# VH-VL binders against q8zty0: the designs that were tried, part 3

Target 1, 249 residues: q8zty0
Amino acid sequence: MAKQVLTYIDAKEFAYIIDSISVLVEEANFLIRNDGLYLRALDVSRTAMVDLAIPKESFEEFPEVEELRFGLNFKELKKLLRRVKKGDKISMEFEEGRVRIKLIGKSVRSIVVPSIEVVGEELPTPKVVYTAMVKAASDVLATAVKDADAVADEVKFEASEEALIISASSDKGEVEVKLDKNSELVYEFDVKEPASARFSLEYLVDITSKTSKISDIVTIELATAKPIYLSFDIPAGGKISYFIAPRVE
Key: E = the ipSAE of ESMFold2; O = the ipSAE of OpenDDE; V2 = 0.75 times the mean of E and O plus 0.25 times the DockQ between their complexes.

## First folded at step 1 (VH-VL; framework fv_sonavibart)

Design S8 (at its last look DockQ between E and O 0.68; V2 from the best seeds 0.00; counts 0 for: pae E 2.5 > 2, unsure alone 74.1 < 75)
Fold by OpenDDE, look of step 2:
Structure S8 (fold): chain C 249 residues (1-249), chain A 131 residues (1-131), chain B 103 residues (1-103)
Amino acid sequence: as target 1 above (249 residues)
Amino acid sequence: QVQLQQSGPGLVKPSQTLSLTCAISGDSVSSNSAAWNWIRQSPSRGLEWLGRTYYRSKWYNDYAESVKSRITINPDTSKNQFSLQLNSVTPEDTAVYYCARDEGSQASMEDYFGTGAFDIWGQGTMVTVSS
Amino acid sequence: DIQMTQSPSSLSASVGDRVTITCRTSQSISSYLNWYQQKPGKAPKLLIYAASSLQSGVPSRFSGSGSGTDFTLTISSLQPEDFATYYCQQSYTFGQGTKVEIK
């Protein structure tokens, strides 16, 4: 049988993707379909979801399968990926019950890990009608969220026709970041209806800090008292996105 | 044992408002682990979910896009019931209307999946829109 | 927008027969497919939830299977009370139904 091989050209980018996913989960199932690589997982509290979709065109080598599921422990994978250099490729060879992961650079390093079956179900797309969409610099969001984290455990997103306001307040202080629709840091701004929602900062700080290394642009979708949707386009193709449930008051 | 009992008129004139009520027994309309839904059924449109109301520290509503502009679902905690109002009805709104319960998780993404099973149903109310 | 397609739309069977109904969804979701039974003049009754979990009180002759986009409801041995219409459901979308009639 011909070995099924998956090769991603930019191993460093892939490492960042794994870092971003691992914010919510320590392990997860990947799904290879005929059109791409997919991952969807909930955190332990089931309040946040990560979704990864990378089309087959983003890969140098892609398995010809209808469906292939494999689970990986990200802690172990990260040990290999810590040594990634610019220009390295990453390749996964799928064997029965195990996966050989190769880091291809000046030398070829490989590890063999078991293909684990992570407990979990295929998750649906959340049914949310968003009324506000803002595309902005990802580092601006990361900074705003980080600032909010310094003073509170939760952050408020408010979208109006004029701006997106990210704010937090507690006995420790107050933070407010205003993104005006005409700001050079805002690339798209579409607010059909004003939207307001609060979210835990538990994952947002790490999500935004890790994903900003992948993409310079973030798309924020918001609806009142609904999960926030954050999406990041992967330069090689594909998308990593997050849903975070709102804080209920 | 959880039961749903529907009430309301079975005949509505065009352009008027369809109003139905669903009384809950054995559970609370403000339960943190339940959502309360309206679903209708007709030969032409089959089974169609219309919307839901549920309490998670505060009240939330989700409506189907097809009726969003005309629909209101309201809870009544004092009577432990919830209602359906559908405005500006047409003959196309003629159907058997059901209230139904599904389960959800408080402050969880699962509340937004819409994947819950409807385990408890009302008896149904045939509503005819006719002049 | 989720599309649900059941097959067949109707079938004729005899008591004791093995009956299989399929449901295809446009979204690949493994554990959020539900099955209902409906008899004339009655509300739908939940039979199977999460693709393969049997609802309390439902006879063991009913079973659900499948993953991805293809799901199946099976009645191992059709009983007289099983003649009804069956619906699959995913999210807020229902299939068009499969009527099981007496042969």
Scores: ipSAE 0.358, ipTM 0.662, lowest interface PAE 0.7, mean pLDDT 91
Fold by ESMFold2, look of step 2:
Structure S8 (fold): chain C 249 residues (1-249), chain A 131 residues (1-131), chain B 103 residues (1-103)
Amino acid sequence: as target 1 above (249 residues)
Amino acid sequence: QVQLQQSGPGLVKPSQTLSLTCAISGDSVSSNSAAWNWIRQSPSRGLEWLGRTYYRSKWYNDYAESVKSRITINPDTSKNQFSLQLNSVTPEDTAVYYCARDEGSQASMEDYFGTGAFDIWGQGTMVTVSS
Amino acid sequence: DIQMTQSPSSLSASVGDRVTITCRTSQSISSYLNWYQQKPGKAPKLLIYAASSLQSGVPSRFSGSGSGTDFTLTISSLQPEDFATYYCQQSYTFGQGTKVEIK
C-alpha cells in the first residue's frame, strides 16, 4: 500500500551528509531497512571506509519495507543539493529503476535520477579493539589536520594518559597540536592504554571540514597502528563515521 | 612452496599450559601481507578460530573472545616461527590444533575485516587434555 | 554474534552427480565468504574465496555463488576424490560442515 518515500526535515543537513560521504566515493549504495537508512563504502584504494546510520525516527516519512537497496551517483545529486534553502525538506520517492528527489520549501524543485547498480562487496565491521577514546570539538580536529597538511602528507596521533597529540613533520616544517585532557575543548578522555599511529592526510582534511558542518563534536578512537575511528553524531539522530587504515612503514 | 610445520606435545595435564610452535618456510613471519593464525577443531565445537599475530610496522595480536584471557601468540623472527600458549587448560580444550596463514592487502581496511581466507595450513597437532 | 548455517548437514551422492551445498549467515555483513574441503585426518583446504573466486590448483568443477545472506558451493560433476566434508567461513566464523558421502 504505502508509496516508498523517505522525507528528511532538514535538507541542508542532508546535503552536508552527502558532501561528507562523497569525500571517499563518487557513487555508493544506500540500504533502507525497517529501522533506518544505512550506507557503507570503501574508497578506491581500500584505505578508508565511511559508515552512515540514520534511524527511521529521524525521518518525517520513512518507507515501510523489509529492505530496499538503491545506488546513487553523487555528482548529479550534489548539483540539486546546492539549491537547498533554509527550511527546505528533502524527499526521495523510490520507483523501479529511478529515484525522484524533491526539495520542498516555498516551491517544490525536483529531479529524477536513475537508481544505478554500484559494483562492490558488502563490507563487514572492522574488528579493532580500541584503547584510547577522546571526544573533542570537531573544529579543533579540523584545524589540526589542516595545519598538518600544510607541512606533510602524513599525520601522527598519539594518545597518552594526559593528552592527545596530533603532529606532522617534513623538510617544510613541523606542526604539533596538543589536546590536554583538561582542556575546555576536550569533552571526554578515556585512555586505558597509550596509543600511537600514523595516517595519510589524503582524506582527513576534507572529512573533518565537511563533517564539522554536521556536528560540533568528534569522537576519536585509537589503538597502536590500527585504523583510526572518527565518529560524528547527527543532530537529528544517527551517526556518520570513518575508519582510516594506518600508514605502514 | 610455502609450508607450515607444527610441533609440540600431544598430552597436557589440566590446569597446565598448552604450548605449540609453527615453523614457516617459503615466507616470513614478518611479512606485511600475511597474518599467522591458530585454529582448532573438536567434535563438540567444530572449527574454531583462536587468534592471530601479524606485522604491520609493529607486531599485533587479535584473540577470540572465548580464550582471550588465557591465550598468547608470539612471533619469533630469528627462527621464522610463531607459537601458541593456552593457559589453564581443561578437557574442553582437547582438539586438533592447526596453524594457518591468512594473506591480506598491504595498508588496507581489508586487513581488519577478519574475512581473509586461510590459504595455507599446518599438518595439525592432536592435543589431549587429561590427567 | 554471527551464525553460519550449512544445508544439508550431510548428503549421499554418486560419482558424476551435481552437488549443491548452501551456507546462510544470520546477517548480511559481507560478500567475503570462503569454502574449504577437509578429508579425514587432513587439514582443511581452501577451495573458494570471496564467494566465487577459485583458489589456485582447484578444479573448475567447483564453483561458488551468492550474496547477502545466502551462498552456494556447487560441484558440477562429483569425482571420487571429492568425498569429504565442506565448510563455509566468513569473518572468523565457520559453518558446522556438510559431509558428502558415497552412495
Scores: ipSAE 0.271, ipTM 0.643, lowest interface PAE 2.5, mean pLDDT 88
Fold by ESMFold2-Fast, scan of step 1:
Structure S8 (fold): chain C 249 residues (1-249), chain A 131 residues (1-131), chain B 103 residues (1-103)
Amino acid sequence: as target 1 above (249 residues)
Amino acid sequence: QVQLQQSGPGLVKPSQTLSLTCAISGDSVSSNSAAWNWIRQSPSRGLEWLGRTYYRSKWYNDYAESVKSRITINPDTSKNQFSLQLNSVTPEDTAVYYCARDEGSQASMEDYFGTGAFDIWGQGTMVTVSS
Amino acid sequence: DIQMTQSPSSLSASVGDRVTITCRTSQSISSYLNWYQQKPGKAPKLLIYAASSLQSGVPSRFSGSGSGTDFTLTISSLQPEDFATYYCQQSYTFGQGTKVEIK
């Protein structure tokens, strides 16, 4: 019965975060702890995982709560937030069985949505030892993935000491993007061992398209035949990250 | 009925290569729904996973960091078995060695959460590294 | 690396007793924990997978519960064949084991 409120100053940025979650999952729990807002969920195929962590310092107002789990339909939430305007704040007030969302600008618009019951505890951190890390312009990754999607159903990431190569090939055509370690678009390059893995373009196109609106920089971590890790820093603080299992066929 | 039958028992001298095999019946070593593991057990370190091999579109191997430089796990599709080779053994490698199957689901993030359970085990092979 | 601690390391019990064994992880693993039984001279046998799912052929007196960091294996009424060592496992890491001995 006690109301718990969070307020985020940039409603448009928050809408992009919601959009970035919704590309993988329709329903998930927000986990609100004393130190921040968290979300970790698998897509229906259990091939990809989204991981969100936003510290309480990123919010203008944050709930006083030990732990609150709140289930939401992110597909529906995304639709409601499509009308957010630049300069709006967003406030979410959590109650038993519902959340009241306020878009605060020159007028205050209020929307009430029901909570849903989403079963399960917070998912564990994947057990992957990465051998390659590249920090680069997120737009370059988004473009490379989109180009690969034009010719194939999967994309290959190959990291060597000298470069990261993103490629795809089929009878429809061939695409290759090479990010040399000395490129202006590469901000950090740390390859301890060469790494190579292939991934389905099913989620990568949508993930990179939406996350490039949140962050200009992506951190890519790779290991041979292991899930790829993509991390995007949120300007107001925190991260949205993704793990995608490798293709074997 | 899936069964795993191991080679053994074994005495191995320090600095030599330990070689064990695990024969599979009731399933194929190249089954896309399985992964084939080596796990050892010693009083000092308990149960230790060493590595696995599995077939999807090609053969893949995962190895524990502690043995990665010395270990090779190889499948043999003609004999329907898989093997363990551990190089440069020391007395610390003295243990009972087991082969085991896990679900090894394809392209699932759950494979990396530790959701895999070892449902079928070989009988074990006592390996002593001495003299 | 996730650390796993079983408690107790050993216990003494009589036939008919209710036995509980706990496994605690240093990080949350949701429900991705398995339990095994090992009798002297034998390979471990899977009892429980995904924290609470009973493996086929395992007697209903065995049950698992818990999620996150705290997990419990319960034997509701100990039988003579249940004197064994029990292990929890998450990913490729095993707990140190709990030996259930006759009192």
Scores: ipSAE 0.372, ipTM 0.659, lowest interface PAE 1.3, mean pLDDT 87
ESMFold2 (binder alone), look of step 2: mean pLDDT 88; pTM 0.919
ESMFold2-Fast, scan of step 4: ipSAE 0.367; ipTM 0.673

Design S9
Fold by ESMFold2-Fast, scan of step 1:
Structure S9 (fold): chain C 249 residues (1-249), chain A 125 residues (1-125), chain B 103 residues (1-103)
Amino acid sequence: as target 1 above (249 residues)
Amino acid sequence: QVQLQQSGPGLVKPSQTLSLTCAISGDSVSSNSAAWNWIRQSPSRGLEWLGRTYYRSKWYNDYAESVKSRITINPDTSKNQFSLQLNSVTPEDTAVYYCARQSDLTEFYSGMDVWGQGTMVTVSS
Amino acid sequence: DIQMTQSPSSLSASVGDRVTITCRTSQSISSYLNWYQQKPGKAPKLLIYAASSLQSGVPSRFSGSGSGTDFTLTISSLQPEDFATYYCQQSYTFGQGTKVEIK
């Protein structure tokens, strides 16, 4: 049998990717195809989806397989990868019923974790036609969401021709963050129709706090009363994206 | 009221390209509240979604993995229509082909609420 | 690729009967399931979207329910015009169909 190995040069970045998956899901399948590594999974409440796509070109070494599905506990994997240091490489060698993870730096640390049986097939992409798109600094979104979380359980996103407004209000207080289309922190602004929707802060706080460590840029796509789409480009190639269902008005 | 009218050849030879069009009335192909789908139906595979095109600020396409390497769906704003091109057809591509509108709804995805009349396509020599 | 299974594949019923059709998915879905009616020689017609929402113009005798992997279409009192094939659909995948025929 040929060795089925993937090697990612920036182990710290890979650890952040794993961490970003683990905020939504505990167990999921890595799907390895001839063109890349994929993962799509729903949180337990079926309110949010994480979607990962990393092309094979992002890896120093990649398995030669038609298709391999490998189930992992991402919360346990996240804990193991907290020991990774800047400058380390990570290698994952897929074996029957287990994966051997090597952290390659000044020393080589080897960790073997069991695979798990995760029932299910590839989830289809949600079918949403968006009317507003904003590319902005990911830290701005993370800060706005964190500020909203201080006063409320829900946050409202409103896109107009001039600005994206992120706001929250309760008896504890009010927060409003305005991203004008001409702001230095807004890289692209494309609003065909005004859009407005509310979302649970429990998902947004965790997602944006982890993904801002992966990507300096977030793409936000909105439509009135539709799921929000958040996409984060991975510096080494690929993207991690999220769909979050809106709250009923 | 929105209506979809299909046109294209009913007979295509193996290895050739299947080409169908769907003309839209009562809505715009560039409407940012709609997506435009192609679906086919055969006794062996049942109903099978092939792909869609839609306009937001620019055009986007989604394709089913089973046909992704052979399929192109193109909008034409001047004629208010969209087309399907399926390359290198085989007898297994014999089916009734439908175009359909998908309207967005408050959830992750919505149903196809308006359908064309269907075009029977036979792939044989 | 998600697997969809409808049951039964066919059924016979009389006018006035309560009819139930089930759709089971091989895994949980991020969004709800849609139901379509197809009569011979015609395109499918959307009946129910997002598992339980009745499409405009569809009679109230049609209803949908379910979540996760198990979904049901119910016709509370079958009418002559309801004899057709019914399909469930979620995202890009359709069920194999359930034919409702006269008993």
Scores: ipSAE 0.018, ipTM 0.438, lowest interface PAE 6.0, mean pLDDT 85

## First folded at step 4 (VH-VL; framework fv_sonavibart)

Design a1
Fold by ESMFold2-Fast, scan of step 4:
Structure a1 (fold): chain C 249 residues (1-249), chain A 130 residues (1-130), chain B 103 residues (1-103)
Amino acid sequence: as target 1 above (249 residues)
Amino acid sequence: QVQLQQSGPGLVKPSQTLSLTCAISGDSVSSNSAAWNWIRQSPSRGLEWLGRTYYRSKWYNDYAESVKSRITINPDTSKNQFSLQLNSVTPEDTAVYYCARDESQASMEDYFGTGAFDIWGQGTMVTVSS
Amino acid sequence: DIQMTQSPSSLSASVGDRVTITCRTSQSISSYLNWYQQKPGKAPKLLIYAASSLQSGVPSRFSGSGSGTDFTLTISSLQPEDFATYYCQQSYTFGQGTKVEIK
């Protein structure tokens, strides 16, 4: 059979996507189906999940397969992707037991890496009914989370009909960020009922620091004492999303 | 050790409301790491989940689609119990009814809909007949 | 809704036998499957959660394996007290049960 190839036009953006996944997992399986590229993975503590979905239309070249699974070590992949230059394309060609990765620019640079055997499970979509949704500037979330991290180990998100409040408090200090529904930094605001939940800052700091390089907009979905859902639209199409389990007493 | 004790009538006439209670010991009904479920079992339908109640800053309920229009699950914090009310019963509602706990932690796996029912009540046989 | 099919529907085995019960799902559920034991007139009892994790207090002769759509409950050496019906469960859906008769 013909070699299976996928080509993504913006290798720099792809590198940011890999960086954003690698904050939770060191290795994971990619799944290619007839309609797109997918990845879901849980961190080792099973507290946070990353969900990547890129439709085939986002690729310049896409394999015609029913299903193709391949596992990659992100630490090794990131070393290669540090060499990416603006204007480069990235191409992955799937061979028996290995992946040929090409950075295509003024010259073609290629490396062959083994497809690793990641014990992969297809994780289901979390069953959460969200009661609040806020679409806002992603750097505002990143800044709020970073400020909270300076004073506490966990952060509270509270959505009301008027505003989203992100706060943290400890013996080291207090931080509160209020995003009013009419704020210039808020693009959509839909709160059907108030929602409140607390989350570990260790996940939020790492996630928001990397995803801000992919998307200027974040969609935040909340429900009381439920996982937070953070979704970042990818400019070329698709999204990278995160679920983080709430803190409980 | 957590224990669930059920009580309620065993015979209900068609069109009436079925009412059962489940008393909790060894845990609080308002525990933020637990959810409190009703599950029934009949020869025709097997084991069938009906719904749950749980406290997370406020009370929440989830109900199975098959009974959603007729079911109410209510907590009672003063008595440390929760109840099932099923309206307009028919002979098809004849079953053994169990209350059960699933314990949720700070894990994404709890939200994949895979909660394990680790503590069960003794069961109540309910017959709907005229 | 994910459909779950257990096989066999019933089996008969002697004390000391290795018994396997299979649960198949209509779509992948990763490792998110639980197993229960139910004796006549009693409530179900949790044996295995997350496909392979043994519930505290359950004898080590019980084990679970599998992922995706194919799951197995194994009893390595059947005992008289293991006469029961066994159920798999994922989310809020249960399998139809497998009856184990001891000779």
Scores: ipSAE 0.324, ipTM 0.653, lowest interface PAE 1.6, mean pLDDT 87

Design a10
Fold by ESMFold2-Fast, scan of step 4:
Structure a10 (fold): chain C 249 residues (1-249), chain A 130 residues (1-130), chain B 103 residues (1-103)
Amino acid sequence: as target 1 above (249 residues)
Amino acid sequence: QVQLQQSGPGLVKPSQTLSLTCAISGDSVSSNSAAWNWIRQSPSRGLEWLGRTYYRSKWYNDYAESVKSRITINPDTSKNQFSLQLNSVTPEDTAVYYCARDSQASMEDYFGTSGAFDIWGQGTMVTVSS
Amino acid sequence: DIQMTQSPSSLSASVGDRVTITCRTSQSISSYLNWYQQKPGKAPKLLIYAASSLQSGVPSRFSGSGSGTDFTLTISSLQPEDFATYYCQQSYTFGQGTKVEIK
């Protein structure tokens, strides 16, 4: 019968995507449907969710299936992907209980890894109505979060008609980063209602440290006391997105 | 702390409408981190979730399929309470009715299908008989 | 609809005993399972959420474990106040309950 093969032209970018998923989960199911590759998973504390969607058009080769589910351990996958060179392609061939992975460049490296059984159903979309949206340079978010992490365990995001303020305070100090709507680092600004929420810095530091390697732009969506939504466009097509539950008193 | 206090008649005749109210203290019925539920308990069917109301820039309601055609759950922001109206009752609706809050502190609380009920009302015994 | 089955329906135990109650689901639910305690004439009280997270104010002798389709509530050393009915719950569906009675 026809072989089930997936080929992604930029293996280095694919490696960054895997790294960005692995900050929240050690293993997860990938779902291949007729229109794309999907993954949705919660971290162990169930505080953050990663959501990956890559359309079939982003791939050089894509399986022709109604649905194919396969589980991977990201520790094993990262060992192979750590040695990816610029210009390499990655190809995955799905067989009974295993995946044949090829890194195709000036040489061809091949490894066969077992597919694992990851227990879990596909997670539903969170029910959140957002009132504020800001598109900005992803490095600005990463830097703001890193600065906040130096003084506190949590960070507050406040969106108003004029600006997005990212702030943190403790006995160790106070940090405030203001992104004015007219800043050259702000690409879109749409605040229908002011929004304010607080989040754990542990998640934001880990997420933004990896996602800045994928995308220069972050979309931030906020609503008062609701999960923050962070979305990063993948250059070859698709998105990797995160929901992080707010801190309560 | 948050408390829920129930009120309403304990006896309803078949074919009539059951009406119960749950008063909230220590939180707002329009709190955007909470949803407000009605759950009943009977010896024959055990614990049954009936539905909920919640505010997320506008009001939303979710209802259990078994009662969807007969049930209405309404918030009242001026009195900080929410109510249950169940039409065309039968003896099968005889149960203890509880109001309960599910709070949205973890990501699964936002899925709308995995809520944990952390605060409960005292319960109201409702008997449907002629 | 996901079906919930609790085992046993009832059990008899003595103070100091280790008690285990099982909840099985007809389909995988990951860790989206909660446990409640109900004493006669009272509303249910949340004990465990997300399969293994202890609700604030609940004694540490209570613990939850499991994922997928098989879940367990454990009471490591049963106390007199623990004689009650216990319920598992997932996505607004409740198990039938397990009654823990004095031996």
Scores: ipSAE 0.314, ipTM 0.602, lowest interface PAE 1.8, mean pLDDT 87

Design a11
Fold by ESMFold2-Fast, scan of step 4:
Structure a11 (fold): chain C 249 residues (1-249), chain A 128 residues (1-128), chain B 103 residues (1-103)
Amino acid sequence: as target 1 above (249 residues)
Amino acid sequence: QVQLQQSGPGLVKPSQTLSLTCAISGDSVSSNSAAWNWIRQSPSRGLEWLGRTYYRSKWYNDYAESVKSRITINPDTSKNQFSLQLNSVTPEDTAVYYCARDESQASMEDYFGAFDIWGQGTMVTVSS
Amino acid sequence: DIQMTQSPSSLSASVGDRVTITCRTSQSISSYLNWYQQKPGKAPKLLIYAASSLQSGVPSRFSGSGSGTDFTLTISSLQPEDFATYYCQQSYTFGQGTKVEIK
């Protein structure tokens, strides 16, 4: 029988991907198909969803399977990934009820973790039609969200034909960040109709602080009173994306 | 319990505006837990979602990208109904049009919902 | 986005037969797939939601199963009123339908 092995060349990038998922969930199911690696999960409050898709071409070694599912608790995986050094590879070998994970560099570090039964669901694509799309520097979004978090618990995104405005207001103060469509930090701007929605800063701060280490560019999609969609292209191929439900009160 | 009743069959000329109405009984069009949809069906494209309207703190609308520039879905709280207006119709808009409810609240699961109640359908032919 | 493929596109069956219709999605969607029945001249009717939950008022001969990318609608003993077209749906996307015809 051929061993089922998955090898990713940039272990540090993989560590950032795991960190970016773990801001929403501490355990999740991965799904390997003939064309790639997939993960989709909701946080416990069912307010935010993470969606990961990495094509098989992004891997040095990829399993020859029609379908393979495995659940991981990220606590032990993250301990191993703290040891990652530049130039390391990460390899996963799938065994019955367990996954052997190797960090391959000047030395080989290995851990075997149980494959767990994660009670979470494999989730459909949300029914959202977006009216505004902005592609911008991801660190600008991270900074805007961090600034908003200093004064409020929620942040408002407003897209108009001229600019994307990220703002927050409370009795502690007011913050506004304007991304003009002609800004050097805005790479694409397509607003078919104005959009406005408010979101919990709890999710956005955690997500943007981790994802900015994966991608220098974020795609933001908005529609009035709809989940925000944030998408980050992975340098080695693939995408990690998030949906966050709006605040409605 | 909840029922949806649509306006009758129609013939619409190319370039004109298609107007359909869906009357709601057994629930309020401004119900905080429902969204009100228009879905059409043609032999060439099958079942196609067009858009929805719903009330939370104010009215919101979602529209499918394919019809977004031509479509308006409006609630009417006084008559407890909602309407579809589709501008500049072409023969490709010939279809049976249905109104439908999906149950919706403020969570990501609201965006996975089923269409549990449907109107009877209105055949619309776009022809000279 | 997610593609929905139903198979077969049509089938012929007799009253009393066990009928199986499948829906395959291009991406995993766990249990969040719905099944509808449409009779000629009528609106679609929800049969199954969340892959396996029977809608109230729907006969127990209908059942749904599956998760991930492969879903099945089963009619355990086909009745005359079950000759119809069946659709799967997730999010805003519907499958192209499976027509169940009299043999």
Scores: ipSAE 0.154, ipTM 0.528, lowest interface PAE 3.3, mean pLDDT 86

